# Designs tried in a protein design chat: VHH binders against WD repeat-containing protein 38 (WDR38). Part 36

Target 1, 314 residues: WD repeat-containing protein 38 (WDR38), of Homo sapiens (Human) (q5jtn6)
Amino acid sequence: MNSGVPATLAVRRVKFFGQHGGEVNSSAFSPDGQMLLTGSEDGCVYGWETRSGQLLWRLGGHTGPVKFCRFSPDGHLFASASCDCTVRLWDVARAKCLRVLKGHQRSVETVSFSPDSRQLASGGWDKRVMLWDVQSGQMLRLLVGHRDSIQSSDFSPTVNCLATGSWDSTVHIWDLRMVTPAVSHQALEGHSANISCLCYSASGLLASGSWDKTIHIWKPTTSSLLIQLKGHVTWVKSIAFSPDELWLASAGYSRMVKVWDCNTGKCLETLKGVLDVAHTCAFTPDGKILVSGAADQTRRQISRTSKSPRDPQT
Short names: E, the ipSAE of ESMFold2; O, the ipSAE of OpenDDE; V2, 0.75 times the mean of E and O plus 0.25 times the DockQ between their complexes.

## First folded at step 21 (VHH; framework vhh_brivekimig_d4)

Design fa (from yb1 with L59Y; at its last fold request DockQ between E and O 0.33; V2 from the best seeds 0.58)
Fold by ESMFold2, look of step 21:
Structure fa (fold): chain B 314 residues (1-314), chain A 120 residues (1-120)
Amino acid sequence: as target 1 above (314 residues)
Amino acid sequence: EVQLVESGGGVVQPGGSLRLSCAASGFRFDDYAMSWVRQAPGKGPEWVSSISGSEGSTYYADSVKGRFTISRDNSKNTLYLQMNSLRPEDTALYYCARDTSRYGPEYDKSSQGTLVTVSS
């Protein structure tokens, strides 16, 4: 009796979100997938209920374009980074700005939270990585070493380390267990263009995506490249590991999302949707892939697409 | 509002040189990467080169490496493309773009462009 074949991945639901006051630069899903953030050229961060598409709030405060936004892992906070050289920390439930983090001299292009949600890393065009205490808003560390803008970052879930990716085509691994100095970082070389996205897996593997159209999977503890994922026809914009670490999802500057086998490097599936440009992809805890990006020619509307097992009502 | 104005195009012989300029206004120029994109008659947009917002890592399409040089002068809010050893295949409308970082390498909506024709 042949009763079981793994469920086929399919695009299920597309939801369109209303027009923003300016171009959308970034989007992020909450950890449970129930909320979508969007950061806009108009200096606002928008919160949306993912299922209904309802606008929950439109938050001003930045005096320049919002370049990046991210939820804390615990889902209670989010951070936004802006051309106004600040990072803002926000309370999700109250929809209020808690802190304005000042210190960068140029546009801030990436933020990331530590796994315990107690620290925040930021980086941008001033080539500096700054670590912040979330509770107090004080800068804890200044990390220097990149030769060009910091464009991506992520904290290791297993050790006190931070990865940063840069226009200088390198990934740096910063060992935060060492008190000082910043020279304790390691450089991972191999990409030939901007490092646009980074993602740690639950076990501490690191994926890096680049404008060279490739994704590299590294073992940071040994600074070794495990596998290269080739096949994107455009620059890579966003990547995410599945919770079981078997799969990696990646979005390019296209309507295409690819799903990869992390062990073999084989592209298992290419997903298409109604998106003009995907901004981000994520896995939910149950393995569903969520994708969001621009949905119209003006780049002012955004949509999300999800990929579910065969049963869309599950 | 964001404005990008290209200039410097023209008709040149094969092997000749041109220098394109792009004047930028309406945003803080040095906080953005900039790109050149070209579109030949009857073809889709083709990314040519990108430069970071400051002292700048530069990247080039294989078709132009060694012949073209992207540069910028942040004090003048100006992006440049020095094109040497021009070939007939370089004939295209060239435009500068701020937003390839948002929209990707095939974006063609940001400016009017300047025409380069390589012909004897």
Scores: ipSAE 0.603, ipTM 0.819, lowest interface PAE 1.8, mean pLDDT 82
Fold by OpenDDE, fold request of step 22:
Structure fa (fold): chain B 314 residues (1-314), chain A 120 residues (1-120)
Amino acid sequence: as target 1 above (314 residues)
Amino acid sequence: EVQLVESGGGVVQPGGSLRLSCAASGFRFDDYAMSWVRQAPGKGPEWVSSISGSEGSTYYADSVKGRFTISRDNSKNTLYLQMNSLRPEDTALYYCARDTSRYGPEYDKSSQGTLVTVSS
């Protein structure tokens, strides 16, 4: 069992993406890491080539700030959520809006695609989660149960379930296999503050990050807490599992990125980055960590930090 | 323009109590969750407590749970923090923040906040 010395994370490359007309509220990488999405206070979504930093397109349409954006797992679509109470579905290749999803009564704060890219979930300040058909744009289900705003969501890769995180400090696991209009949920309790981010592992474990400064790793099928990760000094902003599920990356306040051992719960590495607000963490297929977010006080600049856990500190 | 003005800080002995206030203006106060954040000298900001908009659900950091109480008066556009059983570790600048982002409470770093000093 080669206790491989945790490779020191080094910041390899920082790129700045500028040209937004307002503050950047969200960012997301494509599954292959080649594209970056940014949602802005100016009501636009921007597409960028990640390596070059080139702006590919600026897409208007929302009548309020864009709060969140995500790619579909297949990379052909992306969705944006807005304070205008709508979700928009977009074609990546055509850079066109395909659907405007209407139903929310307040700001939409999160969107996530099903693994097959056929369904979309949204949640927001109206305390509602909506399940949408991607092709038709029709609402399939209304999920009600949270006591406060929905802030995060992710689909399970192994079962037809949706996880949602809320200001009510709970995570709900929604079983979507039920044919009845009333979808049952299991509540995961343990956090003491807002659930800011959720991420499933490939095997079906669920990680939750919170303003209570902790990360929880759950087994959703048994509603059990497996590990609590403690070490962040401020609220957790984003989290991601490595493809092999051995590692978890997290971003917190004060420009800190942490890498955790998922088995032991130990923090293996802490990196001070340049980002004031980290919107997203992601692992590339080759095991690199990508982080994007706002780098300046104006939140108009997004920096990409790529760290390879295998690269020695030069 | 959004304005948040903190008050009520002071010097207290360990075990003492203080009540902080935040006067909010420039937005629909009852539509937003509100938070208290504190920053101790030489340390980064720490989330202390949050309260939802209309329903008044409250949340607390573990470090202050059972000692602090967050409340709000929407008719007065005012946020409160009752602090009991104060400890030296509670010494910090306290800021009122509007919760507009999943990435953390938004507070004005340029604001003076209100200083709480707990010392024997």
Scores: ipSAE 0.734, ipTM 0.892, lowest interface PAE 0.8, mean pLDDT 89
ESMFold2 (binder alone), look of step 21: mean pLDDT 81; pTM 0.808
OpenDDE, look of step 21: ipSAE 0.544; ipTM 0.816
ESMFold2, fold request of step 22: ipSAE 0.524, 0.581, 0.585; ipTM 0.774, 0.811, 0.815
ESMFold2 (binder alone), fold request of step 22: mean pLDDT 81, 81, 81; pTM 0.807, 0.809, 0.808
OpenDDE, fold request of step 22: ipSAE 0.614, 0.488; ipTM 0.849, 0.790

Design fb (from gd55 with L59Y; at its last read DockQ between E and O 0.62; V2 from the best seeds 0.00; counts 0 for: unsure alone 64.2 < 65)
Fold by ESMFold2, last read:
Structure fb (fold): chain B 314 residues (1-314), chain A 120 residues (1-120)
Amino acid sequence: as target 1 above (314 residues)
Amino acid sequence: EVQLVESGGGVVQPGGSLRLSCAASGFRFDDYAMSWVRQAPGKGPEWVSSISGSEDSTYYADSVKGRFTISRDNSKNTLYLQMNSLRPEDTALYYCARDTSRYGPEWDKSSQGTLVTVSS
């Protein structure tokens, strides 16, 4: 064969502009791919139109660096997590803060929404996972068990379960169907460093990316490891399943994005972008890859007559 | 303003030891994982070691495992690297970095680093 990549695999790219007042720590695509969020060390969340790269808004409110941002699956809300120990919920259409979720005692490093967009999970350096009701802003449950910071999370699309990844090198699967006092979790062990990213597939498989430079694909219902993906030369920062579950995209701290065959575990392609660092990769519903990233931002002004974009791709 | 200042480098003979320090300011130190990265003159940047903000988790590159020990003192906002059994291949400019820092072929240098030279 001359190519391992199907003809329907395509890449859409979003251009970063240097309007941030500090490093960009996180980025997230809207579910339809039309908007990009960036969370910055300057305490602001920025909204961008994906195709044009036009800045739509700059939202302040956090009193510390924004560490993570994510859209709700229905696209109506987004959440931001910060070193100020809060999660903020924002209305996408109004570009306004709806709620400030207080309860964490340390920096919040990850947020994720349930598939119906009604619940939100958060975690961070206090080693606690908190589950929140999105509509009321009330904390519903406190999940404790990790031995170091919670760095990643994702809800299962098929079962009421939450996955969390930690600096303790484990993934915990929390069965939210279980009632108190019998709250239980199962640990997935195998990584040898921080679990920096998690992604459920549509059928309920789980991918975990790690600072050990590997990606593991698990079957969470049996707590079994299906495949290890090896080949990144840097830490893994972001992963995403294709909608048809044939492919997995992954970004490390390099300028390259890898595409993997989920069945064989082989790296099918390494896409070299002009990005300095990819922050996130995602698939659109029709199977195209979106990649976003930025260099460490020095505070600078881009003039209209002298703009020279360093990385004009995604 | 985030500031990281490395110190403790020098010239050592093979088999010797050095202890590097990194003084941090301008951010809440214990809310960030910290790493050591090194760059030899003819090479690209190489990750050396990382430690969590809680100090409970440490990780090492295979090339230094068993010889180097990363640690931190959150009360002093200081990161350390104890380097034992040094080899000529460890000769490099050593930098500390926090968990949001980039590394790779285009290392995003935010400090001057501290030079370690191992020669006989």
Scores: ipSAE 0.623, ipTM 0.815, lowest interface PAE 1.6, mean pLDDT 81
Fold by OpenDDE, fold request of step 22:
Structure fb (fold): chain B 314 residues (1-314), chain A 120 residues (1-120)
Amino acid sequence: as target 1 above (314 residues)
Amino acid sequence: EVQLVESGGGVVQPGGSLRLSCAASGFRFDDYAMSWVRQAPGKGPEWVSSISGSEDSTYYADSVKGRFTISRDNSKNTLYLQMNSLRPEDTALYYCARDTSRYGPEWDKSSQGTLVTVSS
């Protein structure tokens, strides 16, 4: 991956995805970027081919709005979270529901898979984080500690830890190596509003985005704040590390996508998009940024920004 | 259909107080964080305050901290904004918002709002 300074990013491709029966609350790219999921207020999850924009399938089953969806790291599964207090596990290839995970007492707002795709974490308005076995559908652990709703989550790629973000403005790092029931957590303090998104880097750094309009990059192992990224004019909704961890992409509610230097904390580029809200952003292996969000109640847009590799200054 | 109906606006003198209400219908009220947004004449929309669905967390813009209080009654599907020590710069149309996706520079108003005028 050419470590060069990101050249001027330009919007390369915009795709619109329609046919939802309600507002789109969440979107997620497959690991390879070939598929897009959208969760809707109509209680359905939609699968799309990202390049063509073709609808692959519409999956019902939830009895309330879908609030969140995410692919498993291996790309074989995805999960959806709903106001119906359940999480559903789905097979991507078969487009079938495999499991209905029941246990939450209120709307489920976030889900994340472990790196090996064997575990799933969910959180929501009941202030509870639940750890699930993906194969059996059994609840493995109940994690309690947040003072308000869990809105974001991500597993560490290097350590058996889970990060959760909450309306209580805190991030909790849960050490899952501990044997039940005494799962301890470390709280990361610093934000002053809802933690809307979390993303681990490959090396184990943690980025958090917040409604306080800032992004924090943490070293979870030392509970240290490394860098605060300031520049967003509205809430941050989505963040992603580049594969080489040199860059961080962020998006929110102002039709803006920002690219940051992870070492210096400087905003390298700000792109104006067409999305009213960005649900997800991701880097492709070739250094492109994919952003998906809502432009209106029923439309989803995928914006691709191309990074021109600046020639390595010899 | 999601409906939000704001009320309680009016004309007050500087230093005065008002209490705004928002009646919500068409969705499970307690499953959503709620917000107040305002738009002053000739200005863009400004976030004022938010409250979690559980009522345990509240957040305020710096411009209103210490003066405004957001609250909700989930049993009545109603959102409130107590505004004290009002200033002329608080003059705006106030909107209740559920859907954060509608918030932005080109914010699509979902309701008529309620007008607050602070003038001597």
Scores: ipSAE 0.885, ipTM 0.940, lowest interface PAE 0.5, mean pLDDT 90
ESMFold2, look of step 21: ipSAE 0.601; ipTM 0.812
ESMFold2 (binder alone), look of step 21: mean pLDDT 78; pTM 0.785
OpenDDE, look of step 21: ipSAE 0.856; ipTM 0.928
ESMFold2, fold request of step 22: ipSAE 0.546, 0.614, 0.567; ipTM 0.782, 0.819, 0.796
ESMFold2 (binder alone), fold request of step 22: mean pLDDT 78, 78, 78; pTM 0.786, 0.786, 0.789
OpenDDE, fold request of step 22: ipSAE 0.867, 0.876; ipTM 0.935, 0.937
ESMFold2, last read: ipSAE 0.558, 0.613; ipTM 0.781, 0.808
ESMFold2 (binder alone), last read: mean pLDDT 78, 78, 78; pTM 0.793, 0.790, 0.787
OpenDDE, last read: ipSAE 0.453, 0.473, 0.879; ipTM 0.776, 0.786, 0.937

Design fc (from yb1 with G56D L59Y; at its last read DockQ between E and O 0.57; V2 from the best seeds 0.69)
Fold by ESMFold2, fold request of step 22:
Structure fc (fold): chain B 314 residues (1-314), chain A 120 residues (1-120)
Amino acid sequence: as target 1 above (314 residues)
Amino acid sequence: EVQLVESGGGVVQPGGSLRLSCAASGFRFDDYAMSWVRQAPGKGPEWVSSISGSEDSTYYADSVKGRFTISRDNSKNTLYLQMNSLRPEDTALYYCARDTSRYGPEYDKSSQGTLVTVSS
């Protein structure tokens, strides 16, 4: 009879409804999964309560589209990146802007926090990666080397290194442990299009998602490709490792999310839903998958958001 | 209001050439990567080509490499696709898409496309 939930995999789909004054460019789950951010073409960042789908606040300030948003690992801050060439740092609890980080000359397309939440990396169309001190808002380092826009970034959880992905189809691993004006980097080559997303595993493996429709898992210490994940029919938009590093979740520029075995590279599940586009996927600390996507305000909305709607048990 | 308007389609014989244009308005064109996508009757959307906002990086589907050239003029907010050595299997509705379109390469609601027919 009706025994549908796999014993090893629990999925919660979070649907956010369009109260946005423009398209949604980015979404991000808080570390505990209880809050969702959306960044919009209207220049605002929106905060949502994931269990209810309730809009908590709408924050203006950017004078151009918000291209990316991300929580700090400790959950106390978030950052937004914009076509107005700035990054804004925000206090989650107070819902207010703490800093405006100016220095980029073109649209900022990615932002990421160091594991201790004390540094922020940003990158965009000016081909520059900038490191910032979160407390002071001061720029600490300028990293140059990419031949096109930086589109993705993530800090290593185990060593003081930063990964950046670019339209030049490469991933750069920047060793930040050296105190020097010039920071050396290793280039990871193999993708054949934009590197749209990056995610470190807990042990320091790196996954890269690309517009070439593949995901690569790398060992950054040796600059070696460990495995390719093939099967997406669209560009890859978001990836996340499970905490135990057995699984990888990935969302394409489509309505599908895939779950992969990290060791074999086999696709174990293809999760389909009623979302217009999955924007992000993440794992909770206890290993559940969260997937978010937007509903189209101009189309009939399905009142049931997925096979696994906002279930308080997941 | 974001708007993408394709033009330049038509009927052409095999081996012929066409140049498609996509006029963009309502956003800062330089801040977005752009793509061409095509959809033949009875088939799903097929990504054709992408170009970065800086114009320094271009990528092509294997089916069109060497025959198609994507370009953009950021001063005119216009994306182009030069299609040479056209084949009957290139017959499709062609549309452009921004890198932030929520439907990705499948379909951009602000875009109607331009029809290319390759036949005698």
Scores: ipSAE 0.614, ipTM 0.817, lowest interface PAE 1.6, mean pLDDT 83
Fold by OpenDDE, fold request of step 22:
Structure fc (fold): chain B 314 residues (1-314), chain A 120 residues (1-120)
Amino acid sequence: as target 1 above (314 residues)
Amino acid sequence: EVQLVESGGGVVQPGGSLRLSCAASGFRFDDYAMSWVRQAPGKGPEWVSSISGSEDSTYYADSVKGRFTISRDNSKNTLYLQMNSLRPEDTALYYCARDTSRYGPEYDKSSQGTLVTVSS
């Protein structure tokens, strides 16, 4: 497979989604990329058909702004986190709230699903990470260790571990295999600002993005920093590994999307998009990069940018 | 409605000090990180400093490190910026910003700001 220089990335499609009653705080793609979630300041979560831009449903229930949303890996569920201190679990097909998870004492800022979609992790300003059983809605574990708010989280696909990023500029790797009530964590230090995003690769590498304008790629099993990606002019907000782990996409502010070579650490391409703030980056199975975020002054419109590193400019 | 009102600006000589305040209302103040952003004449907005909702973490731009101190009083819904050893290049309109994770370091100005002028 000719590891050739990725073809010049081109913006193929920009789609705007605008029916929110408030500013959009978060967005997330379904695993297949067919659906888009948006969380809004109006307390609602919106579901969209990604290609057509059609609104599928608007779901209320939260009594405060939705700060974060994410699909389950199997695509059957999604979760929303809110300033109302709750996490809600939703059925995608039925567009129905299944569970309200209560336990946080402050705004919940992030949620992530385990690879098998059976567990959910949440974190927020109470400096707590909570592990939940998705089916029962019961809290399984309370993870304490961060010195400040949890802002990002992701489960390892290879081991039963959870990574969390915090305002304290650290990443914690929580070993969930331990049966003891006290879950141990390993701290990854190196960033000098808020950890805004985390993403595991398929093989178990961990990427962290930060307000320090850098991305770190870690080997969590050895707590070692493998590579630092430098080049962003502003804060990093979202990152994603390609399926083959050869590339990493990053986005944040200032309408910039970057593609990185994971082996060399070189920025392969910088693309100017239309997003003022990127909420999420994702790779499609066919190698396209999807980016969604707010694109207007009111932060009420979400745009999708699709770029393929492999496809020539058509 | 979210409201942020900046105050404390003025004219000061190089080497002088000022303390800025930002009164916040319309939201749960302690659930949000707060930031100061400034805009100098003829320049774009520049992030200055941020503080977490819990007050446990603070971050500063390199240009102000060691000179400026961000703080907050959650009981009063007020954000502060202590500015010491002021320099002419610190001359700018200073804005208070909520939820910089949403707006980024280039804050969209929704408030009037407070003017800081450092001149001999």
Scores: ipSAE 0.889, ipTM 0.945, lowest interface PAE 0.5, mean pLDDT 90
ESMFold2, look of step 21: ipSAE 0.568; ipTM 0.798
ESMFold2 (binder alone), look of step 21: mean pLDDT 80; pTM 0.797
OpenDDE, look of step 21: ipSAE 0.531; ipTM 0.816
ESMFold2, fold request of step 22: ipSAE 0.308, 0.592; ipTM 0.607, 0.800
ESMFold2 (binder alone), fold request of step 22: mean pLDDT 80, 80, 81; pTM 0.797, 0.796, 0.799
OpenDDE, fold request of step 22: ipSAE 0.495, 0.248; ipTM 0.794, 0.666
ESMFold2, last read: ipSAE 0.542, 0.580, 0.526; ipTM 0.790, 0.792, 0.777
ESMFold2 (binder alone), last read: mean pLDDT 81, 80, 81; pTM 0.799, 0.798, 0.798
OpenDDE, last read: ipSAE 0.553, 0.884, 0.881; ipTM 0.822, 0.941, 0.938

